# Designs tried in a protein design chat: VHH binders against Flagellar brake protein YcgR (ycgR). Part 144

Target 1, 263 residues: Flagellar brake protein YcgR (ycgR), of Thauera aminoaromatica (c4kar8)
Amino acid sequence: MAELSTPSPASPAPLDGGRGDELEKFTLRGARQILQLLQDLITHRGLITAHTGGGHSFMTAVLKVDEERGRVVLDPSPDPQANRRALAAPRLTCVTQLDGIRIQFPLVGLGEGQDKGRPALFAPLPAEMLRLQRREFYRLQVPLAHELSCLLKAEDLARKPVEVSARVIDIGAGGVAVVVPTGAAEFVIGGTLPACRLALPDGEPIELDLEVRNLNRQTQRNGTEQLRVGLRFAALPRAADTRIQRYIFKTERALNAKARGGL

## First folded at step 13 (VHH)

Design V93 (from U3 with E102S; framework vhh_7pa5_2)
Fold by ESMFold2-Fast, scan of step 13:
Structure V93 (fold): chain B 263 residues (1-263), chain A 121 residues (1-121)
Amino acid sequence: as target 1 above (263 residues)
Amino acid sequence: QVQLVESGGGMVQPGGSLRLSCAASGFTFSSYAMSWVRRAPGKGPEWVSTISDSGGSTSYADSVKGRFTISRDNAKNTLYLQMNSLKPEDTALYYCAREYYSDFGPWFDHWGQGTQVTVSS
């Protein structure tokens, strides 16, 4: 049996993980601007990732904008289960890129039908779209050679404390993404992991609190599952913030120099 | 400048095999998870496979599990897709894509022009 969850009709969820007012200057709310941007995604045949919640997503693209009916028309997934998850979801979060700019928008009230005799997904036009330049959404992809790790203070399935050493795969001003073996700990979106220890290459561990933001499963070559965990810095000390930003800046400069031939 | 250049596509009969390559430049390839995405004529894009930055983790769409193998050579900045037991429904333009991460999960911030795979008798 499926469990029913009735979302609270609280204030509308922000487009990018609860940042709300900080992202207002990057948010398009004009109907004509939204129509123009959606048309640009059609023209450029943009690859859109639609997140349906619970770590699920599928690839789609904008087929057309039906201005008369106030709807956007999307390609369905070739996976019937992905389409069922999308139709059951209270909201889709669509993310794509246009000319190096991250485009993100919500779709609510998804339905299915046909467009020109082909299966299609339909949704009302989004009331807002987010446009972020790379510097605003930047996360440093951590070089393998740095072997960056974070010791997570988590709980197992029995809610007993457990420590998990996780490899850091990316880092930004607001958080890190790590990989852990499946079953090493229990993670719940919105849960807090207190007093975790981030080890930067400079050799000084940073103690910080992390909030679980997203979960994504991966299968290793030996058949072992691992979990990618997106973590937000919940209560980042000022000195830690400075050290993390300095690491990101220095590493990005080194990566840029390496990409240009290391001169 | 970030560049992803796909190659290795072509025409093949059902049951045949092809190996796709993606040459990456302009970034530290070994620091990014990479994916293959395809778009068939008259259909939307479909995610095919992802490989982690180290190559230690892979994932596949149900439609290709057991037939396709994703791999990478970080020393050569190259991503591969070995496609076996090809079916007519595998006919598509295949894109190499660089994975990026958002609060909602992975998405793609760069992709190439694609390489055409046609499976017909």
Scores: ipSAE 0.681, ipTM 0.890, lowest interface PAE 1.2, mean pLDDT 84

Design V94 (from U3 with D103E; framework vhh_7pa5_2)
Fold by ESMFold2-Fast, scan of step 13:
Structure V94 (fold): chain B 263 residues (1-263), chain A 121 residues (1-121)
Amino acid sequence: as target 1 above (263 residues)
Amino acid sequence: QVQLVESGGGMVQPGGSLRLSCAASGFTFSSYAMSWVRRAPGKGPEWVSTISDSGGSTSYADSVKGRFTISRDNAKNTLYLQMNSLKPEDTALYYCAREYYEEFGPWFDHWGQGTQVTVSS
């Protein structure tokens, strides 16, 4: 059913900037967390693809973390041209994978020198590191037969409360995407919709707060306009999280069985 | 200085075999553990296999156990990877890597340019 548009954790390509706000929850900015993750890459022999720009990249690894000097030491490329490109680049984008977790981070201010008598590259510790499990980024395309809906508690242009029953078109661990008729309600990126109701099969609707993450106006083949709204689960009780994950897993398994031509 | 030059890649049918070689120069080859690492299209780099400096111990990624055999000839400064029962999933650029060991375990300090292996589907 090839409905997946989610980046693979193993993909070497950097994630696009259009998802920046959605990726914030998966971004580590604590110094201790960054140090621990870099150390995990060392202990697990994490191989890194470093993108230098212009379609150029090379394979490297973190050799050590110099906590006192606040820097990371990397393997240089055996290709001198790749090292020259890296040193000239304003930014390196490093991508790796550890046990199915995608890890991505920038390095700025790359220099060269020696470590234990060998050529080495070094850079200040990254200020941020992205850590994504497949499930955290995976979005299930909701089958039309499920008639999944979410009752949105929103506001019109005059800030008057309005309820909109929206069709759920995809769902993941972190949120849903819904479709609403153009003009049905006012949505503002970063705005919160309180006490919305997500109707899943096999139970009562789940009451939850949703944050607006993205908006896409689409024109269908018949000329009808619709608004696609990406919504993040603001605070999800463990029972609700379990139900949502269960629905995703059950539906994915059923779709896989159908694709194989069987029950 | 240190150089690692891979060769022996090519195109094969599923179930076929290839033998990769890595010619090492610029260092005492017999003093270093050596590894094979691969990078498939659309995937990050994956460690494949390691052989100790003496050749006395070897280890393999689960995906290649029973199909690939790493070996070395210290007199010729050459590392080998015998690849049998090749699968489309083995399609990748294969790198020869020199391993550096300290108290916290092995890491890699040099790679070659790689040799392309394509398993026709």
Scores: ipSAE 0.006, ipTM 0.240, lowest interface PAE 9.3, mean pLDDT 78

Design V95 (from U3 with D103N; framework vhh_7pa5_2)
Fold by ESMFold2-Fast, scan of step 13:
Order: C-alpha cells, then sequence, then structure tokens
Structure V95 (fold): chain B 263 residues (1-263), chain A 121 residues (1-121)
C-alpha cells in the first residue's frame, strides 16, 4: 500500500534565483528556434532534470514535439509521487546541456496520458528557452595546489567588521565560490562585500566587490562545519576579467594534459 | 575537454553481477559529485546513484538500494558501480554523469555515451 519513491539527483534549490531579468540576452523566444532546440534534444537523447519546487526534481527526456497541437511530450518519472508533484506544480523548471551549452526552459500546464502505448507527460511548448554558452555558466574547480584565496571584508555574528581569508573552491566569469568556517562571518543573500581581494597566481590581488548569491552549510566527516558561499562579481574591469579567464583557460588546459599523461 | 567513458557492461543472467567503470578526464574529478543514470528500452532516464566529491556520502534509487554500490577512486579519476543480484528490470544503457552545482541548483552538465547492461532470463 505504500507509495513508491524515486530519489532525485539532489535536493536542488530553485533554479531561478531571481536572475531571469539579467538573462534576457540569452533567451530564445522565436517559435522556430524553440522547436529546433527541442528537436535537437530528442536527436541527442538529452538527459533533463525537471525541478518541481520544494527541493524536488526528477529525470526526464523529450519524446517528441507535436507542432500541430503546440505541445511537447516527455517521459514520466518511474516514481508515481514525482509525477503527482509534477502535475500539481504550477511550473516545472527543466535544465539540460547540449554540446556543453546549458539549456533551461519552463513548462506550465502539465498533463498526463499515453503516447503510442507508453505513459507520457504533455505540456504546451515553452514560450522561452534559455541558452547559455559554457563561459557564461562554467566554473573551474580550483586545484588545491594553487592555494587560491579571497580576502573577504564582512561582519562577524556581533556585527563587527572582520576580514576572512577564504579558500576559493571554484571560479568562473561571473564569480567565485569560497569556503569559510561556520561562524567566522555573517553573510546575507543579496548583500554586498566591498573591496574584497582575490589572489590569483602570478600577480597582484584583484580588488573587487562581491555580492552574496547563495549559502550552503556542510559538515565534514571529521565533524568540522564549513560554509560554502557563492559570490558574484558585482563589477569587473576588463583587465581583471582577462586575467581571470586566462587563469581558467591555463589551469583547465594543464589539468587536461595531466589527466591524459602518466606512464 | 570533459570526457566520461563508461565500460564494463555486458550480458548476464538474473542473479549475476557486473562492475561498471567510468574513466573521467578534462576536469578536476575530485571536486565533483558523480552519478549513474540509466535508460531502459522504451522508458525515460532514471537516476540510479550519486556519490559526493570526497566519497563520504552516497545515495541510491529505491529500485537498486541494497544491490548496487557506488564508489570512486579520485587518484585514478574513476567512478565505479558494483551491481549485484541483477534482475531483468536492470537492463538499460548506463551513463556516467557529472553533477554540477550552479547557483540555481544541481543538474547534470556532462554524461558519457553509456555502457549497455543486458540481464536475460
Amino acid sequence: as target 1 above (263 residues)
Amino acid sequence: QVQLVESGGGMVQPGGSLRLSCAASGFTFSSYAMSWVRRAPGKGPEWVSTISDSGGSTSYADSVKGRFTISRDNAKNTLYLQMNSLKPEDTALYYCAREYYENFGPWFDHWGQGTQVTVSS
């Protein structure tokens, strides 16, 4: 009598972190472009993660595009509860990749039925699809040997100014993620940390303003608590952007060579 | 250039065992959570298992819990899936997938071509 449960890949935060307005230049709204992209996902058997809200998601794929009815047909989850959550959700946020390009789109008005004898989910064609090149979303996982750090100017739990040297764990065109000990400083999503200093190899630290985008608390196996902080570059001079991109490219190239090497 | 190459699939009888491997290159393997995803004939993709970047945390789909074991060797940039007590229902193409945590939430940003597992009675 128990309900079947199918675990999602992770307990994701909402995929739209209030960044939709900034992504307009990467948004496709042409009906032909949307149809072609969905067809490309079918051809390449793209693995789609569909977020249904409340930290829930499931795996799906596009089965076909019904142009005459203006619908997309999708694989249901093997978990009946995931399908019920999807059908009850006001919106699904679907995310996948094609040739290293991040593709994201909403689905509204989900229904269920069958397609050629197979269970299927149906939805109207999305009015928009986000298409982000790798450089816009990609983040290099920073090798520990590089000892990248960022000096953060923040406030402690007593609201007193504090400087925290944080280890940089990933870096991209739009920002960095850092690790700090729990309790070292207070962070507020949407808050700005002014005049922080990012230390890259082979030069002076880069002075920049960082905006707090996300917070993730982690407990290590040894019981040590740490806070992972996602930070966005509020503004980045061209020289700083060039140096960050060069570091990313050089490090990725070196890691590729190291992975393929060895005797 | 991110590459994930699965191997170890094949044909087995019900109750048999197989060990899948995934050779990763082109990125810092030890910094990513990794997953196995499968797609059976006539069905959609199904998440199977995930392992954290350090290997300290694992999770499994209810359909495979107690039968499959995910593991990794960060020194060799290799992900494994030990599959025991195989059933005909486990017949699928098995993909190695990289779990990417972006500010918006986790998703799979890369996967391999897959390795075919066929459990025949």
Scores: ipSAE 0.704, ipTM 0.896, lowest interface PAE 1.2, mean pLDDT 83
Fold by OpenDDE, second read of step 14:
Structure V95 (fold): chain B 263 residues (1-263), chain A 121 residues (1-121)
Amino acid sequence: as target 1 above (263 residues)
Amino acid sequence: QVQLVESGGGMVQPGGSLRLSCAASGFTFSSYAMSWVRRAPGKGPEWVSTISDSGGSTSYADSVKGRFTISRDNAKNTLYLQMNSLKPEDTALYYCAREYYENFGPWFDHWGQGTQVTVSS
């Protein structure tokens, strides 16, 4: 009778695969801290987006923390289909904000039931909650007026080389996120796109190699599909890094100044 | 500091119309997709509508499709929701929300205090 070694519960996939060590500093694992944060979300009526995978999400809120049963109670979606998806999902990725701080936590083992006579969703308390306080994970949302673009050297479905002009939607020290039309090229996570060109407003395009880190098919609610591609700077010359940092800093400053009514 | 201030809510009879506004400040409004979310008493929050940063694309929940129209004026940093053919089930607190996209998908990183819409005979 071979003792089927119950596969050790797969360590929850790091919320952000490549920055696991850095994220640990911002990850709450203490039961008391988690409970307090959930209570704070209740008090402030935090709007939570729960991602079910496959590009689907629904809105929810924490209704109650049941400490005795070790569970969190959530509002179900008014959309029965969303609830079905949620219940079928092996994991929910919940994301919200409190006082401008991003809060992210996973929920597993979702069930449905009733709380005080009203429909509710139930899950065990999250094992961890990520609080991102610091700018270290800051990605600049690129102003539309800057029209940042990245020329991607990729391959199509037939493995024919294609150049795709992609709009840059956010930029950080480590990479860019771009949007491309669905079907414009084939991207593989972990694949390298060599000799791409990042166009900044301040001068000539920067030639750089990009690594595909994330692919997110966004079906616009209007039925239009766009592909969001997260790209890491694979090899960034120092001069290019400096230039990118300068751009980010300058842009942030300008945005802040404008926000303060200065421009 | 990011601020979103909703207005235009009120009481209206079934079949009536309202126009909600959201004044945005503290960020580059034209760089973000914006959404309306609502929360009815005793119900969970629900997404209502989203408009892209440029205003070129819009999406609606099935429950409001054909009745509601989302729009924006980037020059005025203002988001709008035209609500026609209102129903009692549209009674809710309506929030203006800024949409943020990450690897796992969209979420709302800021929202206002909300404006109350009540549809009753």
Scores: ipSAE 0.871, ipTM 0.958, lowest interface PAE 0.5, mean pLDDT 88

Design V96 (from U3 with D103Y; framework vhh_7pa5_2)
Fold by ESMFold2-Fast, scan of step 13:
Structure V96 (fold): chain B 263 residues (1-263), chain A 121 residues (1-121)
Amino acid sequence: as target 1 above (263 residues)
Amino acid sequence: QVQLVESGGGMVQPGGSLRLSCAASGFTFSSYAMSWVRRAPGKGPEWVSTISDSGGSTSYADSVKGRFTISRDNAKNTLYLQMNSLKPEDTALYYCAREYYEYFGPWFDHWGQGTQVTVSS
């Protein structure tokens, strides 16, 4: 699976099995790469949502990069209250998109001043910028309490049909990752598993076809191996797509509300 | 591939009306809250309005309350903004944006190319 969870100011849901390494390979830490990406945002007039914490955000854009002083210049909000919250925040989390690529970066030490006689916000250059090459990159870490499972129709080592109930560990718009007991079935990258059944907490199981995209063997602390299988939704009906996305967004909102102390 | 395409902008006199449309494709439109965002000459981007995934709730910036109406047609994958009593201050490039909610809060994970609205006498 190539899709990764997006980072957040309070850390993403727990990642295991090399998912953190996958996120790191999309993180730019070179000064020249950071400067070039910021310049691309200027050239393409990228709209940025800047999160100031406490559920507050405002719209901005990069106006200029000041290499000599090591800082970025941002467009202030036309809302004075949003600017006050931004200046008071210990950290901004900036999120934008450029040509289907998600870009996310922190800004610390925001100040206010002028650029060419116009109000502007200033911050030191970010030390890192996340650049994800996938539009549908978010994968919800499935809460264990949801007991979300997928009944897979596969073949055993003797090539006989078997049904395997697999625990769903993450789910996104494009597919799921499941954990399968070692030896329960054989999986071939590119193989199709027809008429599998995805159980969501609300409603009847969704019947869908799944394509095997990747296989990852993980060794648990007790020395046993788990097979993690990345599965792509093949020819997903619109009704099924709608139910899956609603589950993802409702669960994500509930987790976000709980993390913010709201609910 | 997610695509948002705005239309309906143009030139209008103060007090006039325009209706903006946004055609969405490449995703399950009915599962996302949608927003209109504008960028006026010499100003930063300004959030204008949001509509929930079902259309059951809407919100507006104070500058447009009572004058603009956001709506959607989930069967046609289309977002609308009805703009009445237009003022010179409404002159801007208007973007259709998809709202995404994550751990740290809402953000716009995709927006269109924009449609120009010019209000002048």
Scores: ipSAE 0.199, ipTM 0.638, lowest interface PAE 5.0, mean pLDDT 80

Design V97 (from U3 with D103W; framework vhh_7pa5_2)
Fold by OpenDDE, second read of step 14:
Structure V97 (fold): chain B 263 residues (1-263), chain A 121 residues (1-121)
Amino acid sequence: as target 1 above (263 residues)
Amino acid sequence: QVQLVESGGGMVQPGGSLRLSCAASGFTFSSYAMSWVRRAPGKGPEWVSTISDSGGSTSYADSVKGRFTISRDNAKNTLYLQMNSLKPEDTALYYCAREYYEWFGPWFDHWGQGTQVTVSS
């Protein structure tokens, strides 16, 4: 009886896409700073998206910071299933904004209980909180007019290799988000798509390996379904990273110029 | 500066209908997916619906599916939520939110002050 080594739950990929060193200067680790930021989130009623892994997320908010017990109190989801997933997750990745600044922080050791007679989620205070301005972390919502594409090498339901041309809707450090027709291929969260080709306007496609990190189904007006797929760069050569950055910056400049009435 | 301003909330009887609007400014509205999120008293926030940047695709929470319809007018920079067959459990503050879909999934990077919807007999 070969003990099927349950694949060690892939450590949740750092939200930073492996650029931890570059993000260190934007990471808060001081207890006072963390407490203050959490209090600010309470004051401003920040809407937090908590990712539980496996492509799932739920909405929450910080209700209270319990300094004495060293814990944060969160709103549970109205969806019991979401709460179950949250409690089962080894780590929550929380993302929100405050005053236009992106805030990201992990929570581990989630538990459920009651706060003042109401259901609540509890976690130890985060060890770190990331604060990023847009300019500090290059990312682009790709304009529809650019029609960036990524050729995905995937498998169909029969595990037959298929190539799917996907529209890129988001690009930045760490990965891309794409849209594919439903049924074009089977995607498994945590799966790797090898030797994919990202097409940029400036030259030849970039060959890269992509890891499936999120799946989101949407229904079109005609009743057909589309699938949004979040794809992490498994490995990105430096030259490719440079090209992507250049594209992002060029595009952002153009968009900003247009917004200012210059074009 | 990104601004989202919700309107159209109010009090309605069970089974009634409301149409919410969200006026967007300070960004290229047509480049972003938009969502509605709600927060009921004493409950956590809940995602309600999302519409793609072009308006070509939509998604809904199971709790509102078949009753709510999200739409947008990109020429007017306006998001809408048509709410039919309203229930008391739909009572909440409704937020218009700009969705950001990254490689790891969706989150909301901007939202308005909200508009109150109250469903009561």
Scores: ipSAE 0.865, ipTM 0.961, lowest interface PAE 0.5, mean pLDDT 90
Fold by ESMFold2-Fast, scan of step 13:
Structure V97 (fold): chain B 263 residues (1-263), chain A 121 residues (1-121)
Amino acid sequence: as target 1 above (263 residues)
Amino acid sequence: QVQLVESGGGMVQPGGSLRLSCAASGFTFSSYAMSWVRRAPGKGPEWVSTISDSGGSTSYADSVKGRFTISRDNAKNTLYLQMNSLKPEDTALYYCAREYYEWFGPWFDHWGQGTQVTVSS
């Protein structure tokens, strides 16, 4: 797989998820490049998701770039609470795509007002923007039909051992992301979960140690709360690595065959 | 190559109904939560509805609750939006969008060209 690295939650900059120096070559800092990319997002009507922290986000788009005042103008959310969260946030993480390229940038110092009589959000131009090809951020999204699960050996609030069967939602060379019911277990970033068991569709479960890399409490748009846990393979035996790579390759191959529209 | 192709839009009178479809190809459709997003003239994009990968969970924007129903057919790689009791305020270009998850949360990594819905009397 071309890009399977899992970002660290210990990142000092939320923009890169802990991949700081690795992503430097994909970072735009030139004022003209930033202005042009923002204009491209306007021209191509880019759908932007703005993350305000705490699992909250809203849809926006660039309305215009005000070069004279050095700021971007954005569409506000129709949800007043989302706008209040955005204005209170120290930083927004904005993410979108353009022709399959992931574009990500921070906004700091958000304000509100009007643009040509319409409600608008304003922020200084970002000092940097990331442009990443899909291969640079790819992880296999696990088919629901595969029922891929990982039996986690964790602890509850009282430090009692508990086993939680978690659905694997994505997998790469460096780890997996799983979803667990709220309250099923306690997780600590940097903590190790020993002797967990990853069940692939074919063969015996793989026993491996997992390190907790990130925790994201998500309130889905349907109101359902879930805990997404990013887990790094702390020590991966050769045989396990080979089986995981084969699963990823075989699944991608099947996806590509399905995409052809041939039989 | 990921493709999302919307269809079913058109012109309808207030109170009417339309059913939108989105044909997905190039990925395992059953592994992704899918959404409908709309953009009306002079407004920013508005999230309309989301359906989980299995179809077991759905959610709706307050503006469409009780009138719209999202559904999916994983065997046919197709997403649907049944729109009832349409209002002039529902006039917009409707996009089918795929959710992708990063450490900071979900975003849309693909969407189609959209299908136009016009509600006018």
Scores: ipSAE 0.708, ipTM 0.897, lowest interface PAE 1.2, mean pLDDT 83

Design V98 (from U3 with D103G; framework vhh_7pa5_2)
Fold by ESMFold2-Fast, scan of step 13:
Structure V98 (fold): chain B 263 residues (1-263), chain A 121 residues (1-121)
Amino acid sequence: as target 1 above (263 residues)
Amino acid sequence: QVQLVESGGGMVQPGGSLRLSCAASGFTFSSYAMSWVRRAPGKGPEWVSTISDSGGSTSYADSVKGRFTISRDNAKNTLYLQMNSLKPEDTALYYCAREYYEGFGPWFDHWGQGTQVTVSS
């Protein structure tokens, strides 16, 4: 939803896109990927906040990518002072969003000129672009009333196939955490559980492959032992991904409305 | 105009505690999930914690689970981070960030200037 609304002309603070091990996973360095992402920003008419340092920023957009000259062409600010600050800055940090995905990239060596008789800013193509979906860090605590479950296809202690219905305690775009009684099945970190079935409140269960990421044994107040299993979604189909994201968003909105009494 | 202003940072010894605050203005605070993100010199930004708009759901990075607690006061438009059992590796500039849910999940659209936390050995 990169259409007609600017709900806020806000200038989001930039994230350091190259130095963190965690952010390196989301940093695009391939020339084809960078060109495709810049082209996506052009086709969706993405508005970019360009940070020039010292708390200063201005709004711009990518007008075109000049692959022959290795340059990106940007829309200048209507404010001449903003353009002067940009040209004097050793580096611009550009921040935008595309369909809820944060995109951030540096531009160095900014120059000014004209494109087809119109004022323009020019910069060499960025060597890296950050494409960050914060959803991989966010986990929704599943309301008990939803009775969310995942049918796991695993092995028992004798390595025989077993199906275990596990309660889903949290869910994110990248996976789920479930609880099972200790001894119900054997799990190996890095192991794959094929053709498991995730039951969401609306519609048919989602069939998906899960990878075991972590295991934690917990003792409940009543002395009952449970195993908490962290599971990653492997090769999630687009329709399943959309449905999981919609459930997360809808549930957060409903919890917010309930806390306010629907008023 | 959206503003997020962090405070409560400082210098503390290992094992100590600090409570960070973030004062929010210019938007309906109770309608947004909020996060804490930190950045240390020579180390990239690290997500620390998120709290839902109602306060009913929280999540934490593995490095801080059991030590940090995120909370909010929607009547005061304020976000908090209670930090206990601080370690030298917790030394960082801590940012308050607003999460936005539109099309395909959360992302951050506003940040504060940050508050410095230094854990000396």
Scores: ipSAE 0.000, ipTM 0.142, lowest interface PAE 11.9, mean pLDDT 77

Design V99 (from U3 with F104Y; framework vhh_7pa5_2)
Fold by ESMFold2-Fast, scan of step 13:
Structure V99 (fold): chain B 263 residues (1-263), chain A 121 residues (1-121)
Amino acid sequence: as target 1 above (263 residues)
Amino acid sequence: QVQLVESGGGMVQPGGSLRLSCAASGFTFSSYAMSWVRRAPGKGPEWVSTISDSGGSTSYADSVKGRFTISRDNAKNTLYLQMNSLKPEDTALYYCAREYYEDYGPWFDHWGQGTQVTVSS
């Protein structure tokens, strides 16, 4: 049997378009800007992860921009099943990185054929491309030694209020990922957890509202299950944003210095 | 500055073996899942294998299962790919890639220059 050829760990579909006006300021819709960005991906031989939905993805690259026909030419997957999934998908979501900037764009109307005698995938030029600087998408993997925690205000299965102290495993400008024991509380994607408390190493806990973005169940080596919860900052005061950014940059700088020093 | 430097490629006959290495620097290697990705002439990039940050879990493309083994040494900041029973279709440029997990989905945020593997008689 053919298997899905995707890297692990699997995570939910890429950032959804059509929700949240905050993404509009990072979205390119000018034809010249889109063409230039696609050419930059060709020049830098950018590796693209193309998501076809249902947790399926494959690696591709932009081979050519055909301005005359208004389309992009992509490398097909060497896995025929991945190509079949891509052609059947209503939308392909492409994610890549260029100079520390995350680039994401949709492709609709994917077809197959040949380009200069070699197999290729074709799609109309995307009408939009998302460009996010490191600050907006970067996540710092939190050192275990920092013992970063977030006190979550949630509900149990009986809809009774419960407080759960969750370990923070990564943190970015837009949110945190935490781990909790399976069954400690009920989480609903899109649900809001008000007045949670994020404890950074220095200063008082930060009180903030969190929105549940994704849920992933994990089984530890000892057979114990835990739930990884992705949480977005819903209402973030400027002072809190500053403290979180400072922690991220300070910690990354320290980790990079330690790694280069070999100690 | 994040750097990934691949080595160990070369020319080998069908049925032979090669061991690829990737030296990582500029980040906390033990905090990231790592992958091997290859690109052959006339073919698109193909994901080959992934190993978790601790080394506790691995996954492989169907085309290489049973023949390739991914491993890592977190004390030495080094990723490995042991390739056995090599076939002409394994001929490709092999890249070491750092995998990043977040709400937007998995993606590779850094990869090296690649090391060439040629399987030919």
Scores: ipSAE 0.014, ipTM 0.355, lowest interface PAE 7.4, mean pLDDT 79

